# Ledger of designs, part 27: VHH binders against Probable 3-hydroxyacyl-CoA dehydrogenase

Target 1, 346 residues: Probable 3-hydroxyacyl-CoA dehydrogenase, of Deinococcus radiodurans (p83589)
Amino acid sequence: MKIKKAAVIGAGVMGAAIAAQLANAGIPVLLLDIVLPDKPDRNFLAKAGVERALKARPAAFMDNDRARLIEVGNLEDDLKKLKDVDWVLEAIIEKLDAKHDLWEKVEKVVKKTAIISSNSSGIPMHLQIEGRSEDFQRRFVGAHFFNPPRYLHLLEVIPTDKTDPQVVKDFSEFAEHTLGKGVVVANDVPGFVANRIGVYGIVRAMQHMEKYGLTPAEVDQLTGPALGRASSATFRTADLSGLDIISHVATDIGGVTPDDEDFTLTESFKNMVAGGILGDKSGSGFYKKTKDEKARPRFSTTCKPANTKTRARCACPPWTPRANLSPSATPCTPWKARKATSCAPP
Short names: E, the ipSAE of ESMFold2; O, the ipSAE of OpenDDE; V2, 0.75 times the mean of E and O plus 0.25 times the DockQ between their complexes.

## First folded at step 18 (VHH; framework vhh_vobarilizumab_d1)

Design q2 (from p4 with E103Y; at its last look DockQ between E and O 0.72; V2 from the best seeds 0.00; counts 0 for: pae E 3.3 > 2, grease 25.2 > 24.2)
Fold by OpenDDE, look of step 18:
Structure q2 (fold): chain B 346 residues (1-346), chain A 121 residues (1-121)
Amino acid sequence: as target 1 above (346 residues)
Amino acid sequence: EVQLVESGGGLVQPGGSLRLSCAASGFTFSFYAMAWYRQAPGKGRELVAFITSGGSTNYADSVKGRFTISRDNAKNTLYLQMNSLRPEDTAVYYCAAPWKHDYSGTYTDYWGQGTLVTVSS
């Protein structure tokens, strides 16, 4: 099977970015979203998605001219156009009822040879397609992209027990050869592979960090390039992802995996989230981005020195919520490996 | 503007019945799935039932066989027939409508103000 035309349903951050990636690959894309009752343009959200993708940094399009390959529409007026696409991907709200409703509609109009996918990161694939025909289920395969889709190589392909193996093969080949993705076939379990392993790693790293009296920077030094991993390592990755998201995923996965997989968040981590310390999106997480004398990006820790006199390791347990920090408190100087961070007194 | 107005809540004895209604406006009702949620005191909000635009239904295990979700597209109204009510069904019941874009790249549901259902002897 050859995918020549695709549809992306949901023009949010991921949907629009995925549409852009398809366009980058030369695949015409129908981008659909809901009609907003308070907007005169019925395609407002889809258009906004494209606009957002055009302005994205890093760039979602390799060339902005590729946006011409995206046709915008809405689910009320343009759902019938799904009859002409070879692949449908949803990136709508993470609600099971919404997914069911969407798939019920899609099933009525999509051609019988089309592959159907969900970009869901949390809702099991088999639950999404309950109530659908066997034929529909056979053609359904999870396609979990990572943000930003253009740059992150990994694509999780998640079949159900009903998915045709040939669909998995065909889609995987398409993803690898056309979209330039590295495909990992994942089981349809909570967190699939990447989130399950990744969040588990973060949670366990946090636990061990506290247990052994390490700093976030020390942990990242140990769990980044030293292990052949990205420079963002553990806690920088957490900051990039959002600590609230990590918290949510950990809680969700932990709730359904009662085995020896410990997803228990430390109290310090919980306090950070409760205090609005959420990572990059809040301006601070485990790290705060600063600039050095040459205006080069640097990261400082939000940790207080355990003992400034003895150059002791930075100690953050427990992290104090930002709300409880004195407004006069100055951020600590950038932490250097195995050096005490100094916080300037107000 | 999307509006959801729940009604029909009240005090009922165990084993009793109530019918909740949700009047919807501000969107094409027939194109969207609708849902009932509830929140008991001290507990989180939980899904009770949902119905697709096509009329397919799903229920939480705790209410299966007792509750029935339905819709009248001509009246833009969602219903929840609750039979064999139990004390544990005591909660504020919320009607949920189509998800909305928050202009940040994420989506959230529309919610009504809720209607209180109290099941007590």
Scores: ipSAE 0.384, ipTM 0.760, lowest interface PAE 1.4, mean pLDDT 86
Fold by ESMFold2, look of step 18:
Structure q2 (fold): chain B 346 residues (1-346), chain A 121 residues (1-121)
Amino acid sequence: as target 1 above (346 residues)
Amino acid sequence: EVQLVESGGGLVQPGGSLRLSCAASGFTFSFYAMAWYRQAPGKGRELVAFITSGGSTNYADSVKGRFTISRDNAKNTLYLQMNSLRPEDTAVYYCAAPWKHDYSGTYTDYWGQGTLVTVSS
């Protein structure tokens, strides 16, 4: 089925950002949230979501005029408008009872040909659809976006054992061709396949970094834009995700497969997490903000010979995509835009 | 302002019964799902039961068959009938309306203040 109009239910951080990305792609969007009892404007939350997306850094909209494709509403007055949409995406509070309640309401009004999706990463899709008709269940597929949705290429598509395979194919084609997403189909289990592959890669990189004496910056230079990969390299991605989250996921997977060395955290990583070094949210991780980079994302690394403390990497201008740069071989040179470079040590 | 006010807790002997009530105000009660949670001494909060706006119910395995969640939409009141009480049911019980959104774009729960249930001789 062709998706010409969508609804996003939930105008929090993710829901508003996903609505913006749909608008960027030229898709009219109905954005709904709850009515706040203390606000005269019953659409206050959906409007606030659009306003936050308009002010977002990095920019959620390619052009502010795209916001005109987003129609705001609320769940009490405007749920009936779901009869007109081809895709409904839920991004509300991560509580099973709230999602059950929503799906009971949506099933009563939604177009019989619509695709139904949840952006949830924590609540299995099969639990959400319990109690719904077989027809609803056949059209239900998880669609997990990563924050910020405009910039992170990956989209997880999570079928249940009830999802019609044709719905998976149709939705994946829409996501790839209209939204420009790299789709991965994941099983409906905690942590999903892409999360496990990402954590596996980070854990293995940590183990091999220590074994071969590489720094986080050297690994990131090899695995990032130089190889045509995403803008966030291995250890930079770890800092963005949160080292405590990576620790939790790796430990959780290790509990399911206790003999699997591939998810064994290094002692140095355990010490970082125990010491409160949790990535960007804690102000430090594999990278820290240098004193000289006041207005830019930080890139701080050390270059270690074994058994010694080494230098911190100095601040660099934004990365410009051109060609591979040898890590630590060239001091930073000011340019207008660059992702990452190495600097001469102090 | 959303308010959730629990009542009906107390001391009861094993095998006894209690009925908890939660008076809700400040929102369209009949439109939203409601839940009961409990927190035993020294433990985290856990879900006990929930009921959707349409009346569908679910229970934690530990209370299934003994507890009954219900709602009266005309009175804006949530109930938990607790039968065959056991010492492990001792906890503070909280009424929750888990469909809540703050203005910063992050989701939070609406919670009551809790009512203590103690099951002992």
Scores: ipSAE 0.407, ipTM 0.786, lowest interface PAE 3.3, mean pLDDT 77
ESMFold2 (binder alone), look of step 18: mean pLDDT 83; pTM 0.848

Design q3 (from p4 with T106E; at its last look DockQ between E and O 0.01; V2 from the best seeds 0.00; counts 0 for: pae O 16.4 > 2, placed apart)
Fold by ESMFold2, look of step 18:
Structure q3 (fold): chain B 346 residues (1-346), chain A 121 residues (1-121)
Amino acid sequence: as target 1 above (346 residues)
Amino acid sequence: EVQLVESGGGLVQPGGSLRLSCAASGFTFSFYAMAWYRQAPGKGRELVAFITSGGSTNYADSVKGRFTISRDNAKNTLYLQMNSLRPEDTAVYYCAAPWKHDESGEYTDYWGQGTLVTVSS
């Protein structure tokens, strides 16, 4: 599934910026939007989108000559040109009626081998494709970019129950290798994995864990089933998602918004990722799995920070966090033996 | 300029019927999907029904079987036939049409001023 030419439908903030990033990657782009009745130029909106991208700060194009790869058009005159593209990405208004109408028209003209995508985060992908043929539905996959697309590494790939797994694989490889994106496959429902809110919650939980001397298990007790959430709480969710992915997303967001301390990774987490402790896929993360998981589905392995150099450290190898504890940290002197004996790996 | 003008609202008893109209001008009406939304007092605006340019229809569960959306492309008019009206259908009803954006690139609807429907015993 070679994507040599793309179309972006919708030349608003996101659509124009995504078209610019495709052009940066050397992909010819057809950029379409509606006709404004009070403008003589029927391509006014698509042209305005390109002009906005040319003037964007930070820069949307790696150099302005890349804009030559973007052909502008409109949905009334130029939709038929979709017969020539390998990927159609929708970035229009977040309204189900508009998306249904668009997909009904696109299905009639688009190449039978094309991948079809929506940039939507607010309307589930399966609702958008209701009424489309099974062939269309098999080729449909959500592709959610983050603003600004050139600078935010993350791309969420959102299959439906109908999406062909080969389409997911082929599109993800294109996004990774050609667009330079960090791809995360996400559910076709709101989730914490790979979105800004989910990563924010995990990063803030890590910061608070260290500030207040809590273990991952203690934090998950406060943020999981006790609050009516799913049994996969904050750090358990991080292990399911992959700590390397979370690291990449947080540093990517932090690079664009460097003053946002909400996305600053803790040193202990950076050490875990650097050491290859990446969550369930690596066999361990904040938690580790054992062969006897049927009787005890998971174990927590944590350490309390040492409060002096002369005190024996709690041993939780190999992923023991390196402690740096302030003088106002939780005291352990009267109770150290009780808590220290509870910190042993299985 | 795009204009959407709703009419046909009023006071009706439960079980009654009303037909709303939306006169559209200033754009290629037949090319775009059209929708009805409503906003009850103290509530957000919710989708009631839409009809695509190809004639496919979709309804909110709360109105399915009672409301019928239709369009007359020759008259540039959108309709909502509302039957078996309930007090819960009391709201301002809005006609909505395709998107627009400006130099900022932020999306908005073309949007009518609304017509009030009141259903009371």
Scores: ipSAE 0.516, ipTM 0.834, lowest interface PAE 2.5, mean pLDDT 77
Fold by OpenDDE, look of step 18:
Structure q3 (fold): chain B 346 residues (1-346), chain A 121 residues (1-121)
Amino acid sequence: as target 1 above (346 residues)
Amino acid sequence: EVQLVESGGGLVQPGGSLRLSCAASGFTFSFYAMAWYRQAPGKGRELVAFITSGGSTNYADSVKGRFTISRDNAKNTLYLQMNSLRPEDTAVYYCAAPWKHDESGEYTDYWGQGTLVTVSS
């Protein structure tokens, strides 16, 4: 099977970025979203998606001219165009009922040879296709991209027990050879592979950080390049991902995993989220972007020395409730004062 | 509520052996590091042995080669095998679980009541 044309449904951050990646690969894309009743342009959301992708940093398009390969439309007027595409990917709101409604509509229009995918990061694939025909289920495979799609190599391919193995093979080959992705076939379980492992790692790192009196910077020193991992390591990765997202994923996965998989968020983590400290998207998380002496962008922790004279103790406001942000009451080190401040990343 | 209950202490002759036990409850035992401390008369409390949730161990220099810390996660029990006991090992031995228990990030150990070990001729 050859994918020559694709449709992306949902023109949000991920949908638009995925559409851009398809365009980068030379694949014509139909980008669809809902009609907003209060907007005169029925393709407002799809167009907005493309515009965001064009302005994205890092760049979603290798060349902005590639945007020409994206045809914008909406689900009311252009759903019938799905008959001509070889691959349909949804990236809509993460609600199961919304997914069901979408797939019911898609199933009526899409050609029989088309592969159908969800970009969902949390909703099990088999639940999404409940109520669909066996034929539809056979050609349904999860395709979970990571943000930003252009740069992150990993693509999780998530078959169900009903998915045709040939579909998995064909799609994986397409993803690897055409989209330049590294495919990991994942089981249709909560968090699949990457999120489950990643969030678990973050949760456990947080627990151990507090338990052993480490700083975020120290943990990242230990869990980044020193282990052959990305420079974002643990907590920088958390900031990039969004602490609220991590919180949701941890809660959801933890609710359905075996007892030996502890996804319990620390109180400090919960307090950060409750306080609106969400990472990059809120301007601050474990780290905050600063400039060094040469005005070069750098990341520093939100921690500061409680005592600037002795530097014996570091205070981390994000780890305490907003009502208790005093440096004197909010130490970074749980059980001991440190002579050297580790409030700044190396 | 976290509870730690030590047992196995007693009087032993120099060169003898004892096995201490600590029954843990009120938390997921297998997820947490555990430790043995001791306090001799007139001295401060000192770390004797530490064991991580994964089973890695660390010992005070004074007990290396003589003491062995271990755990049974299925039984929620911590052990301290003490061999070649010396008079200087005489102390109250405490089972401990390190724990963060305040929102300020402060860390505190949970302690048992202790068990007395006396090494004497």
Scores: ipSAE 0.000, ipTM 0.220, lowest interface PAE 16.4, mean pLDDT 84
ESMFold2 (binder alone), look of step 18: mean pLDDT 85; pTM 0.843

Design q4 (from p4 with T106V; at its last look DockQ between E and O 0.64; V2 from the best seeds 0.00; counts 0 for: pae E 2.2 > 2)
Fold by OpenDDE, look of step 18:
Structure q4 (fold): chain B 346 residues (1-346), chain A 121 residues (1-121)
Amino acid sequence: as target 1 above (346 residues)
Amino acid sequence: EVQLVESGGGLVQPGGSLRLSCAASGFTFSFYAMAWYRQAPGKGRELVAFITSGGSTNYADSVKGRFTISRDNAKNTLYLQMNSLRPEDTAVYYCAAPWKHDESGVYTDYWGQGTLVTVSS
């Protein structure tokens, strides 16, 4: 089977970025999302997705001209266009019921030879296709991309027990040869492979960090290149991923895994998330990007007020010494005091 | 703008019945799935029932066999028939419309204001 045209449903961060990657590979893409009632443009979200992808850093497109390969549309007006695509990928909201609704619609219009995929990072694939025909189930395979899709090599391919092995093979070949991905075929279990291992690692690292009185920087020094891992190591990776996302994944996976797989978040981690310290997307997590005395980019520990309006309460990582706090932040209690403290108004 | 207005809540005795309604406007109702959620005092919001645009239904285990979700596309109205009500069904019930997408790519639900259902002797 040859994939010549694809559709991406959901023009959020991942959906738009995946569409860009397909365009990079020279694959025409139909990018669809819902109609917003408060927007005159019925394709507003799809267009916004493309615009976001064009402005993304690092660049989602190898060449902005590649955006011409993306046709924008919406699910109300353009769902019927799915009849002409060879591959459909969803990247919509991570709700099982939403997936069911979508697949019910998609099943009615897609051609019989089309491969169907979900980019879900946590919802089991077999649950998504409950209620679908055997034919639909046969050609359904999870395709879990990592952000940013252009740069992260790994693609998890997640078949169910109903997926045709030939579909797995064909899709994997497409992903490797056309999209330039490194395919790992994963079992349809909580967290698949990467998230399960990765989040477990972060959770355990956090526990041990506190237990042994280490700093995030020390842990990252130990768990990065020293172990043959990426320079983002453990906690920089967490910041990149989003601490709220990690929290959700840990909670979800932990609820369904064996007891010997401890996914318990530390209180400090929970406090960070509760305080709006979410990583790069919030401007700071375990680290904040700063410049040193020589104007060289560096990552330093940070502290933020829990309430930005009143600054009456500080939410700081418990490991942050006063001397290493951001100049723009209110000083917080050092490592020995592992809780948020009240701060004086500015 | 999407608007959801719930009605039909009230006080009912155990074993009684209520029918909730949700009037929807501001979007193509027939194209989207709809859901009922509830939030009991001191508890989190939980899914009660879901109905796809095609009419497929799903229920929480706690309400299976007792509650029925339905829709009238001509009236842009979602319904929840609640039978054999129990004290533990006491909650504010919310109608949920299709999820929205913000500029940052985050999805959130559309919610009504809710209607209170109290099951008490």
Scores: ipSAE 0.256, ipTM 0.688, lowest interface PAE 1.8, mean pLDDT 85
Fold by ESMFold2, look of step 18:
Structure q4 (fold): chain B 346 residues (1-346), chain A 121 residues (1-121)
Amino acid sequence: as target 1 above (346 residues)
Amino acid sequence: EVQLVESGGGLVQPGGSLRLSCAASGFTFSFYAMAWYRQAPGKGRELVAFITSGGSTNYADSVKGRFTISRDNAKNTLYLQMNSLRPEDTAVYYCAAPWKHDESGVYTDYWGQGTLVTVSS
């Protein structure tokens, strides 16, 4: 089984970013979305997706010329082109009705050897394929990328009880060797295995933030650039993922394992979600968006008032930061440092 | 411009019937799934039923056997036949298309303005 050409259906945030990663890997990509009736360019949305990926920070393309591998189209004029692709990946709206409608159309035109996948994390794969032929169902496997796809190593592969094991093996090999992904095969249940691990880390970070009196910015110093990860660290990643999604997954897991404190949401987080503070998609989360998305966070807020904060590369968080504080060059333990303005004298 | 205009709402006694219509314009209606959602006072918006472009349907458990969703692609019209109405069916009913997408890449449904259905004695 060889994936030489792919289609990504849905040019939203994830679909466009996944198309960029496929292009980075040298895979020609057909990127499709709906026709917007008030735009004379029928491919407006797919083109907008590529433009957004070209402007993404951190960079979605390893080289902007890679965008040449992405052919844009739309679901009304270009669906027939799916006869030529080896893999169809869906990243449209997270609504079962839309996905059913899409799969009904895709089944009629897609190459009979193609692998068919959904990037959904919340809609079980088996519900999406209800009503599809047994042949379609055998070739269907969930493929859940993490945002941003270029930088997050993990990819969840989610078979249904109908998925051909050879398809799982072939797709996982492609993902590992061509896309450079660390593949985890997950069960077709809410909160997939990797979601559970990711949510665990975020929930534990929230608990430790409360225990040690740290701010989101201070925790992100520990979990971001200082640890060699992308600048989207723990709470920045939570804002990117959506705080309502994290709340839902943690609550589902907590319902299954009620004595596991590792999934107990803090009151401050629950208040944020209840108040509609849901991360980047709502314009505010642990951080607020600015007009210049390249700017460092100017301050962070929770459901309770938070003081203005600054980031430091390696600093003992003070109980109250003072103006003009210079970080020490002497290393300290930022997470466990005593509350002081400086860890060590010069 | 996409427009979804609901009609057919009103006041009806329990056990009665209403037929909601949604006139769709500004897009290729036959290519997209359509849905009815409702929002009761003090409640969140919930799916009532959807119908795919090919005619496949799905219903919320609370309305199965009482409501029928249908579409007429020649008239660009979505319907909801509501029978055996109950007071708990009281809500604003919204016609929805599968998604809205802008330059930011954020998906939402296309929504009509809604039509009020009140079931009371």
Scores: ipSAE 0.525, ipTM 0.824, lowest interface PAE 2.2, mean pLDDT 77
ESMFold2 (binder alone), look of step 18: mean pLDDT 81; pTM 0.808

Design q5 (from p4 with A35S N58S; at its last look DockQ between E and O 0.47; V2 from the best seeds 0.00; counts 0 for: pae E 2.6 > 2)
Fold by ESMFold2, look of step 18:
Structure q5 (fold): chain B 346 residues (1-346), chain A 121 residues (1-121)
Amino acid sequence: as target 1 above (346 residues)
Amino acid sequence: EVQLVESGGGLVQPGGSLRLSCAASGFTFSFYAMSWYRQAPGKGRELVAFITSGGSTSYADSVKGRFTISRDNAKNTLYLQMNSLRPEDTAVYYCAAPWKHDESGTYTDYWGQGTLVTVSS
């Protein structure tokens, strides 16, 4: 990857946490924010951000010594240091006027090869780069982290119509290989259009998995690499994103479109989330995480009867990771005759 | 101690003009963008215009060609010249300044108290 040094502009909740995650990955980080004239330390805000990340619960740093990779500074004194970084990520206040002013300054000092990104979720990327040179616009790509960045594996990569496709490729590879992120390329539209489309696909896959008796692994083989899509298939992507986040987004969409059954969560999924089965971050989701990277992912079992007085119908294949697609994928006794929490026969 | 004090509002007939001022203190005025927002009765605040530290300007479509934002860095003052005023320009106008966050990391918007502009016969 070409990104060996980064800058994070904005030391609020997100910016400080992102800087910590970059430091966890071994990347030196320049963390900048504005000067508060009433504070004797002109770097007060950036330092406060690092201190907050050091005290964060859950922990933002894998080891507190990682904080030594973060150099703090401020926009009035230290902007010139952007000449030395390969990636600039903006995480300041969600106001277009502030972002325009920032980009006007950054363009004058940043190296010509640097990737430029905004963590914004509410302000379209194309609006932020209006007035910037073609060269700046080609290197600009949205990079939306989720809070807390260390634990939420999803990263949205948002190109504009002007973003160089090679920049998208290079940045996505960096995010996947160095930051350990599950990358989703999203459209540059207001809000969470990519999230809504991705959540729709996951919710519909859950509904169809139950209707047709398929396992998560069978669905993923049909919806991921076999279809020429990104390497992370439907339920694997759900586990990377966090089932609680998917639940929240689907519920939000359902609240504004209550009659749209395409966003209705299955009872099995609701029970998984309620039971703390939240994906990779919880150690299991649709798949169980294993110690052996070669054996990933492991199937999870969701068995819940439609009626609490009948046995659960189980569609999951037996626990073997090497089979994933077993012809005996129905090891449970017939639905309606088993206890709600058991897939095994008595 | 960021302080923003708007002035220059008042009652004016349609087609008239007003000049709003915002006196700013407590930060390095010339280094940051400054903005005008407005809030009409029963509506949310909307961005009217902004001017970057480098002097680049932007306007909401509804005011382009009628309003002019400017700044005087020597006086730490932001201006909004409003010409050809219409009844729909009636609002409280707010000056806005650079962001900050507290020690918790929550961003704070800086707003003045606002100055009322009423456009009516």
Scores: ipSAE 0.632, ipTM 0.879, lowest interface PAE 1.7, mean pLDDT 78
Fold by OpenDDE, look of step 18:
Structure q5 (fold): chain B 346 residues (1-346), chain A 121 residues (1-121)
Amino acid sequence: as target 1 above (346 residues)
Amino acid sequence: EVQLVESGGGLVQPGGSLRLSCAASGFTFSFYAMSWYRQAPGKGRELVAFITSGGSTSYADSVKGRFTISRDNAKNTLYLQMNSLRPEDTAVYYCAAPWKHDESGTYTDYWGQGTLVTVSS
């Protein structure tokens, strides 16, 4: 099977970035999202997705001119255009009601030879396609990309027990040869492979860090290149991913996994998330990007005062030593789960 | 602007019945799935039921056989018929429509204000 044209449904962060990656590969893409009622442009969200992708750093497009390969539309007006695409990928909200609703619509329009995929990271594939025809199920395969799609090599391909093995083969070949991805075929279980292993690793690292009195930096030194892993190691990876996302995944997987797989988040981790410390997207997580005295990029721990007026409370990770605080941060006592900590002026 | 307005909540005895309504406006109601959620005191919000635009329904195990979700597209209204109510059904019930983006491009839901259902003897 040859994929000559694709559709991406959902122009959020991942959907738009995936569309860009397809464009990078020279594949024309129909990018669809919902109509936003308060916007006069019915294609507002799809357009916004493309714009976001054009401005992304690192760059989502190899060349911004590749954006010409993306046709924008919306589900209300342009659903019928799915009849002409060879591959449909959804990257919409992670809710089962939305997925079922979408697939019900797609099934009526998509041609019989088209491959159908979900970029879901958490909702089992088999649950998404309940109620669909056998034909639809045969050609359905999970395609879980990682952000950013252009740079992260891994693509999880997740068949169900109903997926045609030839579809898995054809899609995998397409992903490897055309999209330049490293394909891992994963079982349709909670967290598949990468999230299950990765989030488990982060959770356990956090537990052990606290148990042994280590710092995030020390843990990352131990769990990064020293082990042949990426330089982002454990907690930098967490910051890149988003601590709120990790929290959700840990909670979801932990709820359905055997007891011997401990996904229990530490109180410190929970407090970070509750305090709005979410990683790169919030400007700080375990690390904050700063510059040293020589203007060299460095990652340092941060402390955010909870109340600057009273100087009585601050939101600092418990492992944050005063010496490693950002110059812009207010020094404070370690943040303990049971008590707000007081910040001292520098 | 998308608006979801729940009604029909109240006090009912165990074994009683209530019918909730959600009046929707500001979007093509018939095109989207709709859901009921509930939040009990001290607990998280949980899915109760959803109905697709095509009329397919799904229910939480705790309400299967007792609750019925339905919709009237001509009236832009979502319904939840609740029968054989139990004390554990006590919660604020919310109408939801998925399909919202925040400023970062992250998906979220449209929510109503909720309606309180209290099941007590």
Scores: ipSAE 0.805, ipTM 0.940, lowest interface PAE 0.5, mean pLDDT 88
ESMFold2 (binder alone), look of step 18: mean pLDDT 80; pTM 0.784
ESMFold2, look of step 19: ipSAE 0.500; ipTM 0.833
ESMFold2 (binder alone), look of step 19: mean pLDDT 80; pTM 0.785
OpenDDE, look of step 19: ipSAE 0.770; ipTM 0.925

